VHH binders against Protein STRICTOSIDINE SYNTHASE-LIKE 2 (SSL2). Designs and how they scored, part 10

Target 1, 353 residues: Protein STRICTOSIDINE SYNTHASE-LIKE 2 (SSL2), of Arabidopsis thaliana (Mouse-ear cress) (q9slg8)
Amino acid sequence: EGPKHGGESMLTVQIPDFRLIPTTGALGPESFVFDFFGDGPYTGLSDGRIVKWLANESRWIDFAVTTSAREGCEGPHEHQRTEHVCGRPLGLAFDKSTGDLYIADAYMGLLKVGPTGGVATQVLPRELNEALRFTNSLDINPRTGVVYFTDSSSVYQRRNYIGAMMSGDKTGRLMKYDNTKQVTTLLSNLAFVNGVALSQNGDYLLVVETAMCRILRYWLNETSVKSQSHDNYEIFAEGLPGFPDNIKRSPRGGFWVGLNTKHSKLTKFAMSNAWLGRAALGLPVDWMKVHSVWARYNGNGMAVRLSEDSGVILEVFEGKNENKWISISEVEEKDGTLWVGSVNTPFAGMYKI
Key: E = the ipSAE of ESMFold2; O = the ipSAE of OpenDDE; V2 = 0.75 times the mean of E and O plus 0.25 times the DockQ between their complexes.

## First folded at step 1 (VHH)

Design z07 (framework vhh_7z1x_3)
Fold by ESMFold2-Fast, scan of step 1:
Structure z07 (fold): chain B 353 residues (1-353), chain A 123 residues (1-123)
Amino acid sequence: as target 1 above (353 residues)
Amino acid sequence: QVQLVETGGGLVQPGGSLRLSCTASGFTFSSYAMNWVRQAPGKGLEWLSGISGSGGYTSYADSVKGRFTISRDNAKNTLYLQMNSLQPDDTAVYFCAKDEYSSGWFPYGMDVWGQGTQVTVSS
């Protein structure tokens, strides 16, 4: 029997049938969604566009934008400098009942756009959207239309996310928005909450807590809770080999989790000594730029498929040579294909399994 | 071979009712969520309603909520759409479609489609 994780990338050596698909003009296809007709994937980019893949034409089309105020958003510049006005779409999910695409935007909060695309609009009342600082991921219960979403920090915006990680920030929240147009906070005091995914039967949510390198299970159905405590959550997985990012249901069972970067001696040291990060933030240094340079040389992106029952690693994906990922945000599995994305790459990966 | 066949379409007056049926073969019907989708002449596809494999959960597009009811009979491998208070803008070809994956929720795409049945709402 062969090794389950292998001495090289397990998926690359098993499945040589892959394609890297450039995202012309912008970076960061970090999350993928397919519409209910099986078309797509749709993905959000660094310039505020949401694009759709046309498989029959092997090209991207512009589907939606986060805002109508788009002067200076597209074209050859550092998109991080303009994303606070142009938007930075991260998480995506379709509402099956309306055909609307819901968007978790890092600066503009919770947005939606109709099934034909165009300019997105804010979902939440203005006061609630202004209280969101770093909206990251979402999922929608197809039976109820309830939108579950995460806000990674109430202190730090995406353009300064290293500040959230270095400071030991615990202001992250898991929230829901329902058909009565009310927002409820389900969990608070989270350390860079990120991905969220509904279980197959809608009984629970898996919630990624990136800075703690763990995944929480939040029970939605009280009859499914085995603990009789007032807390409706438990640790689903911990001690992951890297920083978990997005989480997606696998049609083969379980959940794919993107690991932004694998742990190194430096990252383990920094996690053990949080005071160093807080002290370093006082220095006149662009830590986002320092991190970008460090990640270029030390980044090692991977993904794992976790079992639904116990969170045990069932499969590992990591690239090598021409297919090495410096970071992986998400793996979306559809029709025997793995769509692999990262917030920092100018391409999406397409792997046939 | 996996196959879906729709029946029950036809001409109906505004305010009238129709019941569509979809007969499934070649797969374990009770294991898959099923959907109704329509296409008006010269327009794109519009999703209308979905039902879980067990029939315990249903969902509807806002355009048909309160007027259409989805149901299934797993013993007969048949999906139904009861359409009430029909309007001229309900005129379309109606398709049944199977969810791609065996699951209790339906955010995944559809992989198998019927040939469609024509519904015309006209006086």
Scores: ipSAE 0.000, ipTM 0.371, lowest interface PAE 12.2, mean pLDDT 83

Design z08 (framework vhh_7z1x_3)
Fold by ESMFold2-Fast, scan of step 1:
Order: C-alpha cells, then sequence, then structure tokens
Structure z08 (fold): chain B 353 residues (1-353), chain A 122 residues (1-122)
C-alpha cells in the first residue's frame, strides 16, 4: 500500500515517460553500473550475458559472459530452464582500484571479469562458492576493495524464489570478501536478503530484506554503538508500499529502491502466516506460473528515493502496466538520467530528469 | 575551467624513487579530496592513494602502503606522490583525480589529469 503518514497527500506519484531500450533476445536488466570513465551502463541478462550500452551508437554490445559453456544459452527460449547452466547475473559493481567487474550470479556465486570483458571467473575457492546458492547483490568499498554481497537463500535457487517467499525461509546472509581472501558472514537468518548499498563515506551498509518488506542499516565503523545481541544493525525503513528489491545511492542524496510488487492485505496476511505458504507448497501447483500471471495484471512497478539519515520517502515514481512495467528491480541515477530495470522485462528504461 | 597537470614521470631502475606532482587550477583546491590512480598497459585503473582537502587524512592501497607517500601543498595548488622502492610492476600511467570532500559520491572522480608515464626497468 502507500506510505503510512501524510506523505501520500504531499508526495506526487510521478509516471515517467521512459524511453524503452530492448535487450535483444533476453530478459531482466535488473542492475546497472557505469565504469570508471563513466561509460555504460552495463547490465546482466537472463541468458548469462553482461552487455554494455554505447550511448553514441544507441546500441548494446556484448561485454562478458558468466561461463564459457554457452551451448543452448542464447536465443528465444524459456531462460529459467537453462540459467543453472548458463548463469543468471544479478548484481554488478566495478572495483575502482583494478577496473574489474564483480558479478553476483544467482547460480555461479561471486564472479569477476577484467576491464576488457570476456569470460568471468569465480572469485571464491570452490568449497566456499558451492556454499552460495542464490547470490543476488553486491557493492564494493572503493577505498578498500572489500566486496559486500548477499545470498538470498541457502535452500532455494532463483528459479524457485516464490518457494523461498511462501515457505518463510530465513537462510539469507550478508557477507564480505576482503583483501585477506576471506569470506565473513556479517548477518544471517535473513528473510530473502536482496539489495545492498554502501553509504557515501563507507560507514554503513543498507541491506534489503525483501520478505520482511524492510531495509536494515548495518554499521561498519568502529565508533558505532555495538548491539548486546552480537549484531550491529537497526531498522532503516519499513512499511514500504511494495517488496523492495535493489538499492542504489542517488547523487542527489539518499537511496533509490526498486519495488517489485505492491503490498495488499492478502500478501501481508500470507507473509505473517508462513504456515499458509508451506501448506500451499504441498499442492500440485506451479506457484512461479501463478505468480507470473498475477503480476502481469496486478504488479505495477514502483521506485522510491529514501533520505540518507531517516529513510523518509523523498520521491516516488510508478511504471505503468500499459508500458509492460509489471515490476521495478533497480534505479541507477547517473548525470541526470534514471536507468530503470526489472528482472522480468525484455527492456531497460531511460528517463532524463 | 578546471585543469590538472601531472609531471615527474620517467624511466627508473628497480629500487629507485620518483616524485610525481599534480598542479591544479580553475577550482578551490583545498575543498577537494585528491587521489592518485594508475593504469598499467592492458590493465584497468588501480586507485593508489587519497588525501583529504586539509591534508589531515590519508589512505593507501595495500600494493603501495609503506612505499608511496601522498602529500599536498594547498598554497601552491599541488598534489604529490613520493614513490620509493619502485618495482617493474609499478610501470603505468599515473593520474591525479579529484573526488568530493563534502559527502558526495566518494568513488566518482570529478576531474582528471592527462597522466604521466612511469617506467620501471633495468
Amino acid sequence: as target 1 above (353 residues)
Amino acid sequence: QVQLVETGGGLVQPGGSLRLSCTASGFTFSDYYMNWVRQAPGKGLEWLSGISGSGGSTSYADSVKGRFTISRDNAKNTLYLQMNSLQPDDTAVYFCATSPDYGDYLWEFDYWGQGTQVTVSS
């Protein structure tokens, strides 16, 4: 639903006239990054490709692939059936010190590719990478090179994420990979952890917990008050009008959050009563297909810009179903342009502000 | 019009030293966090070191910590990088770059110089 304050009367919901940029044969440009020279954006697609936008030529070029085993990956088919072989790149971030592109891949874990592109390679040792089941989002501290990343579930893979949501799964983790070549778990027992963004000064992370419809703030600085409960976090935002997905800093201050599906009384009831979802999973019903049909008619994508300190909604926009915007995963703002993506659309959106 | 000009590069033998300078004009130098970044042939950009507008805070990449020293002279609008114990792997084009010191995007460099070539070989 809308925000639980007088903001619904003060905030105008914008409906931007997005320029739609087709992704040619693949779905799901859900994360956008620009390289160190400001070129791009780069985005990951449902067939395992990472593509780069050439603004001067108004076209995408192939930049990288998740794996060299590419047979059957590209072209017109249901990519959900092949993404466990082909990869499904989700989160992207450049390491500013090396120019390497780091990739959170839903099946292949944490990957990287050099600044000239090509075939990506696994960052983590095999044993650690095999413990990742649904790597989703990442961000990199530009001063330290530390990679912060999320794994949404240790039980469910991306192709069955509705199962994670319906079952009340709480196996999500926030982790870091640092210059000692070690992985440290910062937060565990998260309900479908998703987007992660580092603050401008590197003092904290904002972490999206999609199934709880909230954003957590995890403090990284030594001067922050440590919790007696062994965790150093607080709730940054909750009661959002939809399920939050990716989170990105805005150059105008604060954070853009893509909202996948609007909340209803039914979805709130279902989320608070996990037994209902678990009972439903026992039925011989393809819940991924049920959700897809429901989202097609009911899911208008939204995005909100939250304030830096308090998580107050500063700006709201909605993508109309008439333009096939059934969800929004991410908003990347660069030089007065909004790049808007969704995991389930065959196009990216571009809007000049 | 903002301008950054790097000087001080050249050919040096392994174990040698060089001091790079970056002269700034067209903006209030003391308001900006300043950085040194390099690019080796066929490689991406590597951030090396940064210094706050006042000079009170410095940071270094692990690859150069203990060997390189960043400093600035705000009266002369000049940034320095003292490079000691140079290795062949330090061969690169070295750039100075500004980043906001007022809480904006820390990893976006606003202004760049043209670079200065450093070659470390026997």
Scores: ipSAE 0.000, ipTM 0.109, lowest interface PAE 23.0, mean pLDDT 81

Design z09 (framework vhh_7z1x_3)
Fold by ESMFold2-Fast, scan of step 1:
Structure z09 (fold): chain B 353 residues (1-353), chain A 123 residues (1-123)
Amino acid sequence: as target 1 above (353 residues)
Amino acid sequence: QVQLVETGGGLVQPGGSLRLSCTASGFTFDDYGMNWVRQAPGKGLEWLSGISWNSGSISYADSVKGRFTISRDNAKNTLYLQMNSLQPDDTAVYFCARVSEYFTLDYYGMDVWGQGTQVTVSS
């Protein structure tokens, strides 16, 4: 029994001493993957590059780019101004059968590149790819090759994501691309859908709904009558202490969830009163800049590991070490090491468990 | 052999109200999410509102939030749109549509559409 706060008042919050690994020339290592040889991690950056970590040399190498049109993409400028031309790779996953790296790009949709890297190409036909506006996360079923992916908004692009959050936008979708060369919508009307992760056995997907501060479980059981409907899901976790971002399976069981922007009384009030955000958007204020200034000084990135079956919090980490982590987007666990990333930092974090 | 039929459209003065109905037949209505979409003269399709199969999830376009209310009665196989504080800019053909299992280029991936009902906001 606890003091009626649930696990939050019983859990020991850890503040790991992360080794910081600069992502020279660009920010935002938001997602991490390792290849079939266990090498990497690979991560996507604000300038449209995907880079690979070489542990034996302690350096990043350029692995891939989202587009061949690279003029003005790299170097010391505000990459948010060029993301719509240069790409902004967010989610990453390898197809184990081909060795191809699949990329969820915020502006260019679903992309892939071969195992030796280079210039990525569009996976979907041009018409379907152009219907994607804010592709965010993906995961691949290693048995079937099916690609599950999210598009966070059909109205707002990444460069105006605060607008999506403040307006109460619910145009997010969970989709699949399979061996029939078809895109199928699994869930629609989602409030800033973000991370997606396949269960170890491929039985379900966990889907992060950031603006609702919850995680949904979508069952892939084809024999269920309810799985034939458009809303075949249940709530896996809710009432999280911050806005959930990416979700990744832990090899120790359960799922790591990066938490961006820890909840406050103000954010909870705003979420229960959607008109407030809409009214604020009517003011002559650059809310993206307001948010970035607020996050710089008040941001507290967290990560939680949730149990596989019940979504109970098993571990909590705060990225409060020397104010380095204003937000956390993802935790990737591999061989006793945690790789921690944020869309807002010019470095990745590394912590040995 | 599925069908959606919209009713309730007509002429209304600015500031007035209308309630649209959409009756479904030929499929299990409570297995599907439903949407309201409109098309103004000379413009493309505009999504207005969506409701899940069990009414557990409801969403609105910014242009209609606070003025329009979507609801459904699964026992009657009927979808509703209550429209209040109507403006001249709300003049359009209003369609109900079923959420598709397949991703389409139509707004929200809709596969079954009604014939539409005309709403005209003027004196």
Scores: ipSAE 0.000, ipTM 0.127, lowest interface PAE 20.6, mean pLDDT 82

Design z10 (framework vhh_7z1x_3)
Fold by ESMFold2-Fast, scan of step 1:
Structure z10 (fold): chain B 353 residues (1-353), chain A 123 residues (1-123)
Amino acid sequence: as target 1 above (353 residues)
Amino acid sequence: QVQLVETGGGLVQPGGSLRLSCTASGFTFSSYAMNWVRQAPGKGLEWLSGISGSGDSTSYADSVKGRFTISRDNAKNTLYLQMNSLQPDDTAVYFCAKDYGSGSYFLEPFDYWGQGTQVTVSS
């Protein structure tokens, strides 16, 4: 059953006024953030750049880069071949107290850059950063400065993410970096952990587990512990109509969840039977290329806004005609505008609601 | 081999008009969305307008909406940008750029660019 039923059109965001905004020269505005002055959005691209949108000039400016070693990073080529050198910035969040932009980079780990931009630097000591293999998403508590972040796999890097999805890999982790300058693992054994979002009051984290098509709620307040067995987490949402990617608070309440693409019974069967995926990975086949070709013809990106308390779907975003997305990674809502992004597109979407 | 050739640039006075053309070859033109992008002296790239493969849908940057009109002739493999009410700030090199998809999806960056055509708006 699709993400929209005929009788449920009231749950669907119908947006007649939209713009596609090319990211010119690179793919994958996967995540968006605005600074504490309301400027932006900022987004990370496939060539290791973080760019900032200037609404008054209708153009992107280069704000930051993941590394100073930029040889061969920009220009017309398959950026997946160079992203392990050039960086691949995925998640972004600003630290309110310093104005620093924190970056979850798929290859370089946890990075930050000052409020004027430039070359980003590693946040964690080398040994800790080398234990991060696929850093994906982050969020920052504006009151405490604590950084919550995800590492999708300790085995597979982003360039081999199909391996993580197909093998039944469960090495994903949710971690925090705090004022003691220590990394603490909050949850482990996650199947392709992806987006993370702090609740408005800082009471819990929502954590996306992409390979399980579900979202977990991890309670940060001891008095809000879900289980008397000292388990600090529960299932927040499951049975989602697609593969969840990034998750962001909505200023209208609840959370927007990008659903990369609608899942099929065949895909779900394959994910439930890891032996099949492991057997396939043993074949001399470029599964990243096979997947990209399949997604090109069968991809159908969507997003849902979930209620804060129970994870009930309140709104569905799905494109039609020329507004159809092959995949959606994130929806960031600001001042009546939805900023829509995908790891696979050379543009961002701007939709006025 | 994909190739894009821009023409129609030149010197124009403020308030004037120009029509840019982009001739495409090496791909099925009607199957791909097309874009106009510019770069002003000392500034970065700025996206201006996009048009679907069919020509049925168009999008514009706020800086040019109402002044510029994008169109295409699929029979001639040609993309157009009609520029009206030109301002000194419109001075830039204008590039034609091919998308990966028809406007419904894009998987590759805008990497099929011509040399560009210079537009100078001055009195």
Scores: ipSAE 0.000, ipTM 0.155, lowest interface PAE 17.8, mean pLDDT 81

## First folded at step 2 (VHH; from b06, 17 letters changed; framework vhh_7z1x_3)

Design b06z (at its last look DockQ between E and O 0.02; V2 from the best seeds 0.00; counts 0 for: pae E 14.1 > 2, placed apart)
Fold by OpenDDE, look of step 2:
Structure b06z (fold): chain B 353 residues (1-353), chain A 123 residues (1-123)
Amino acid sequence: as target 1 above (353 residues)
Amino acid sequence: QVQLVETGGGLVQPGGSLRLSCTASGFTFSSYGMNWVRQAPGKGLEWLSGISGSGGSTSYADSVKGRFTISRDNAKNTLYLQMNSLQPDDTAVYFCAKESLGWYFDSSGYDYWGQGTQVTVSS
């Protein structure tokens, strides 16, 4: 009698109270973070700004930028055209010891800015042996100050991330930056690595491999890795019902994962036939635009909370029929509220649970 | 082979106007955003303007906003930059640059550049 996988009933949480929070002048609040005072959230936008939510005033304020060169960055234009100049902050985390905000910028690399904001400074030189090309997510060990971050591709830039997915690119990396200013690659050959989250105790990292629709667990302490597997990592979750993006710890336990798109027959087929993606890349089509348009009208993102130990889906959040989630990149939970971010929307979602 | 050829540069007096053209070949022109970038002597590259593949969206740097107009004729595979009220500080080599959608991109986000055309604004 095979172990009865106790069917933990996927609790579909119907969130009754939804507030749409517009991001004026830009889109793509992909990641959220609160500071150590509980203020925020902070989020990065398509025009290169990091903005802070003022809860008492119900508005965003400018907090930081990842470059001083802001010419042509502002205003209602296609920000993807200038994001390599204006920056594209994707990942955010605060250092508890300093109050500094660390930034994973898709184009500028790993940066930080003081607690009062302003122009961020580069933490890493651009001239690394292998330059960061698509810095995506980060988390910080609050005890050690070690920064763990992801680089999604050494070949593709953010503005061509669909190409990365379609091509089957596996040049993504999980990396570590420590107080000695050394950078170490922990994992390589990842297929569009995206979100990264440190466990509560700091024993392991969860890293999202978007193109493989799975989450890997990387053990940080040598002692816990069973002697026989030379690999310091294992599959934490696989067969996710969509393309996972960012991962965040829940204060209630487990991890929130944003899924940009639910799997369809077509996406499954495409994943099984990688040559189709490569063939499609040869066509004179702007696939980024196609994806953007498709996502706008047909996108069906979801959020799932995974159990801490086994990666089992505990909770599922889906948009209602009339308010379909176009894409979900991240879910940040705080004080009974879920902040839901998307790389493609001109707003954030705030749900009271 | 992708080719971008800029034309229309020259010497002009302050307050004068020029119209630059960039003729594209070797790719589906309408599928890609195009940009104008300039480089003044001793200075770095400066982005000036961009236009979407369809031409439906345009962007400008503050330095040229209100003076320069980007446009394109997809039937002719040609990008344009109308430059009015030219000033001496507009003196530079002007490049058209293709936005990258492919495997290889310049760190600048463009995969192909023209050879550039010289614009000199001098009394």
Scores: ipSAE 0.000, ipTM 0.260, lowest interface PAE 13.0, mean pLDDT 87
Fold by ESMFold2, look of step 2:
Structure b06z (fold): chain B 353 residues (1-353), chain A 123 residues (1-123)
Amino acid sequence: as target 1 above (353 residues)
Amino acid sequence: QVQLVETGGGLVQPGGSLRLSCTASGFTFSSYGMNWVRQAPGKGLEWLSGISGSGGSTSYADSVKGRFTISRDNAKNTLYLQMNSLQPDDTAVYFCAKESLGWYFDSSGYDYWGQGTQVTVSS
């Protein structure tokens, strides 16, 4: 039995050696990148810090923050209530030519920080950066330095992402920032746009539409005549078995996609009856809290590696019992190791394959 | 500023005993439940035991019930794990973990962890 599109496939990943690595002082190592020297990974945390793993010392060090005002950001409190002050770095990517780390911070917009860390600064002009309501993910072309990034909603901030899902919001955008110093919208009207990944040769982007459980392909057009005739997108994969989050290219070919949770009878019912979600938003209910309680008892995170050419599932990462992940946001594959992230765990996973 | 530091690990013979300590700082220790969790080579995290902030309520995983005893000294901001009748399959890195008071994206129920202490049971 071979790979199949739109469904679960035979598991081909064997994980004989793994380690869970606690994050110090915060939660939610959602995304991982390595610098171009192979060091890291780097990850953003719930308190607005970006930390770097020192493998030879088996510890995380503080590398950067996305806001200069740090009072009240770290320590034992509900970090989600202070994300709009402290920042919440979600997507990370290095610019090869400068060594700068670019950051998609959900509240602070598109930022960067030099290779020695510190306080990140805005990349875009202030007015454009402040228009970003939910900056989620980015990738950078290593040849050209072009930054591709996503804004999940122009209506809902991250602290109310359940509202974006329940409302059927379609204000998500895929954008680029290049040597013209302009922000160009590549795709609009996306339903909770999330991860973005550049193809190895830089000729297309894959972009995740979480609310539609699908992945789109946008062909990059480097000429004006091509742009004038270009289709907006094509469907790369659909009918995914869960809600996709981040997407990362695999050095073994294809793309890893984190799926925050597998579909259940409840989620399938909700997707078939989206009007119920819109009606429920009229109630005086804290839907973020309701979701967090539900996820604690019912979350079942997984990840899939999709074929580069066909978008069918080639392999599945899914833990069980003691190794079960409540939620998975990303798999970053590096040197025979899978780094597994989540929006809400106090640890990162490291799995040798 | 929250710090959890585990100590007391080491090499012991099968059947031996070991007492782990976890020193806490940077938060009001007595306000939070604390837990011990371990990771054996090639395994995921295994919850072992938990204790309420006051110390009045304890719980244990079946795998360690009767052999391990959790306790805390709130005056010293220290959590303990007394481990008796150790066997080779108790070899692991042992972590202490602080419980969260709320559900602010914490699906595991813990928001801070120590760096761990190695326990090796071998003859």
Scores: ipSAE 0.000, ipTM 0.222, lowest interface PAE 14.1, mean pLDDT 82
ESMFold2 (binder alone), look of step 2: mean pLDDT 83; pTM 0.833

## First folded at step 4 (VHH)

Design p01 (from b06 with G55S G56D S57Y; framework vhh_brivekimig_d4)
Fold by ESMFold2-Fast, scan of step 4:
Structure p01 (fold): chain B 353 residues (1-353), chain A 123 residues (1-123)
Amino acid sequence: as target 1 above (353 residues)
Amino acid sequence: EVQLVESGGGVVQPGGSLRLSCAASGFTFSSYGMSWVRQAPGKGPEWVSSISGSSDYTLYADSVKGRFTISRDNSKNTLYLQMNSLRPEDTALYYCAKESLGWYFDSSGYDYSSQGTLVTVSS
């Protein structure tokens, strides 16, 4: 069960004419954020850089890096081989009170860098940060400074994420880091938890559970009044037409959700028969490579905008064919422009609505 | 134009069995996947099961796996749901649905008229 999906069978699917903005020698502009002056977007790349778009100059500048130990990180090589030492920044959010950029890095955990950029530093003590295996997305409450973030698996790292999907892994967690300088786990036993977004009023979180193709709503105020119960959450949306990735509030209301791949009968069959994936993982096959080849020829990135209260699909677009989108990770809407990103593309997309 | 007519519901005791049918018309039945969706009193819709047009692939919700069997007869344009080991929590109005865009379903505002069939499991 979940919220009713109204009218999507009659909803017109758009294929926008995106302006493609190549990244500087790296791929995977997966998440976008704008600073306090409305400048940017900033995005994280496959080589551990965070770059900023300068619209007046039509170019990216290097803003920050995940680590100072960067020998062999940049340049023309397969970054997936080096991301565990160079970092792989995924989620980004600014703390409005300090100007600091917080970074969810797939290998280095929760990081931050000051408003002028440079080398990022770990937010958490080493012991706590090392307990984070696959930090993916984050959002910050602008009134409290509380950082909400996801860790997709305690077993699988980003370089082996297909293993998490194929095995039926449910070690994902939703956590918070607050002014007590402590990490609190809000939800556990999640199947590849991914995007997280705070509601406009700060009273709930929407949490993407990619392997279940659903979005959960976790009530922050309800958690305060309901003691010691895991029922502080409900299904916000399910039965989505693809695997949900990142989630972002739309200034026009509701939430944009990037859908990594559109569902097919094959993906539905595979997801409903987890034993097949588990059995396949026992074979001496590089499933990450198999998936990358499959995605190159069969991938079809989509995005949906969901209503704020009920999760009803309001808008749908796909990046198939002309736009060369194998997958879509995120849609960030800013001043009448959609910024579209993917972990798998050497470009960002820009569409003026 | 598209028409789906469910039947086979009724009152049954826990542990009992029922077979639901859905008669389809107005489209090429064998070319579309079909699903069963249920709605319990006072609750939202829950997807139950799906079957491919060829019958080669079937999917089940975790709540019904091992108890329910979906099948179809393309020569008769009919979809079936065999329900065994019924439980009080299976009490719901059951609908059949034509697959239009793959996996997701619209359980409100169907593009065809469907009355559903009521299943009540009581002691």
Scores: ipSAE 0.000, ipTM 0.105, lowest interface PAE 21.2, mean pLDDT 80

Design p02 (from b06 with S54E G55S G56D S57Y; framework vhh_brivekimig_d4)
Fold by ESMFold2-Fast, scan of step 4:
Structure p02 (fold): chain B 353 residues (1-353), chain A 123 residues (1-123)
Amino acid sequence: as target 1 above (353 residues)
Amino acid sequence: EVQLVESGGGVVQPGGSLRLSCAASGFTFSSYGMSWVRQAPGKGPEWVSSISGESDYTLYADSVKGRFTISRDNSKNTLYLQMNSLRPEDTALYYCAKESLGWYFDSSGYDYSSQGTLVTVSS
């Protein structure tokens, strides 16, 4: 007989061989990237640092910072209150041709730092960077050097993202920055656009639309699409069991998608009744605080691996049944290990498979 | 094709020692956690011990803590179980198992080699 999955779906991952790795006094290892040599992972934290894991020493080192003006950024306080000054690095990707690390920062826009680290610098001209409000995710075409990136809202910043979700905001954009040093908007009017991932051959982008609980496929080669209901894009996956966050290619095929929180009866009701959120925003209530309290007791982080061609769920990862995984932002798979991250945790997860 | 071949079992007296080996092939050994599982006559499978791919983490069943030591040599694709202070209740077929997605700590949830190596502790 084959493997036994007593009480579990054969698609559900319950891995006992794991390690939780604390993130040196800051929260939110939300995204992971490995460099050209396979070293890392690198991850961004709530205090504006990008840190690198040294496996041989079992410790993090400081690799880069979003800004040189760092007074009050580190140490024990609510980093969410200072992240608009200190930066909040979210998405990370290496340009393989230069070794530069590109950073999607929630407040500072598109940044980059050289292969030896240090203080990051803004990529875009001042006027273009000032038009970005909530830069979230990015990926780089290794053949062309083109940077694809998302801006989740032109109205709401990260510290007030609940406002974007509750208001029905549709100001999200998918953009590219190319070798002519120009920014082009590829898609607009997106409801909290989030993760973006380039296909292995560079033929398409998968784009996460969090507020619609769906993933879009945007074709970079028009001739690869014979018919479509929308201009150069189609729905890749929808009706996901939670709110999708980051998306990363799996070396075993397909894409890992972090689901920030699994759907409950309450979240399904709220999604079906958009008027409720808009009405609630008129009340003098700190909805970010309300949400953080709710998520502590009701949050349930999950991730799914979707098939490459059809977006069918191939595999499910559920975090620990305790409040340690109140949300999952990303799963990065590397050499038989799942690196699991969340914007809400003071640790990264490392699961051997 | 994943292959696991156990060896090192035998007959020993109470208080004796044995070292079990498991030779693995058909997969990247260092990328997977490995476990030892045993099945005594007339009983179901019982998990004994687990080790992570790079030996960062080890687990033991309460019945064997302090007596058994799990280890691995990734350069030889080999898993080991050093068994000391053996007792009659340790008598069982011992299997090595490759951990997989969907695995969890439950004695009915393991996928292991069909051959095993027999350990008999008797006076």
Scores: ipSAE 0.000, ipTM 0.104, lowest interface PAE 19.8, mean pLDDT 80

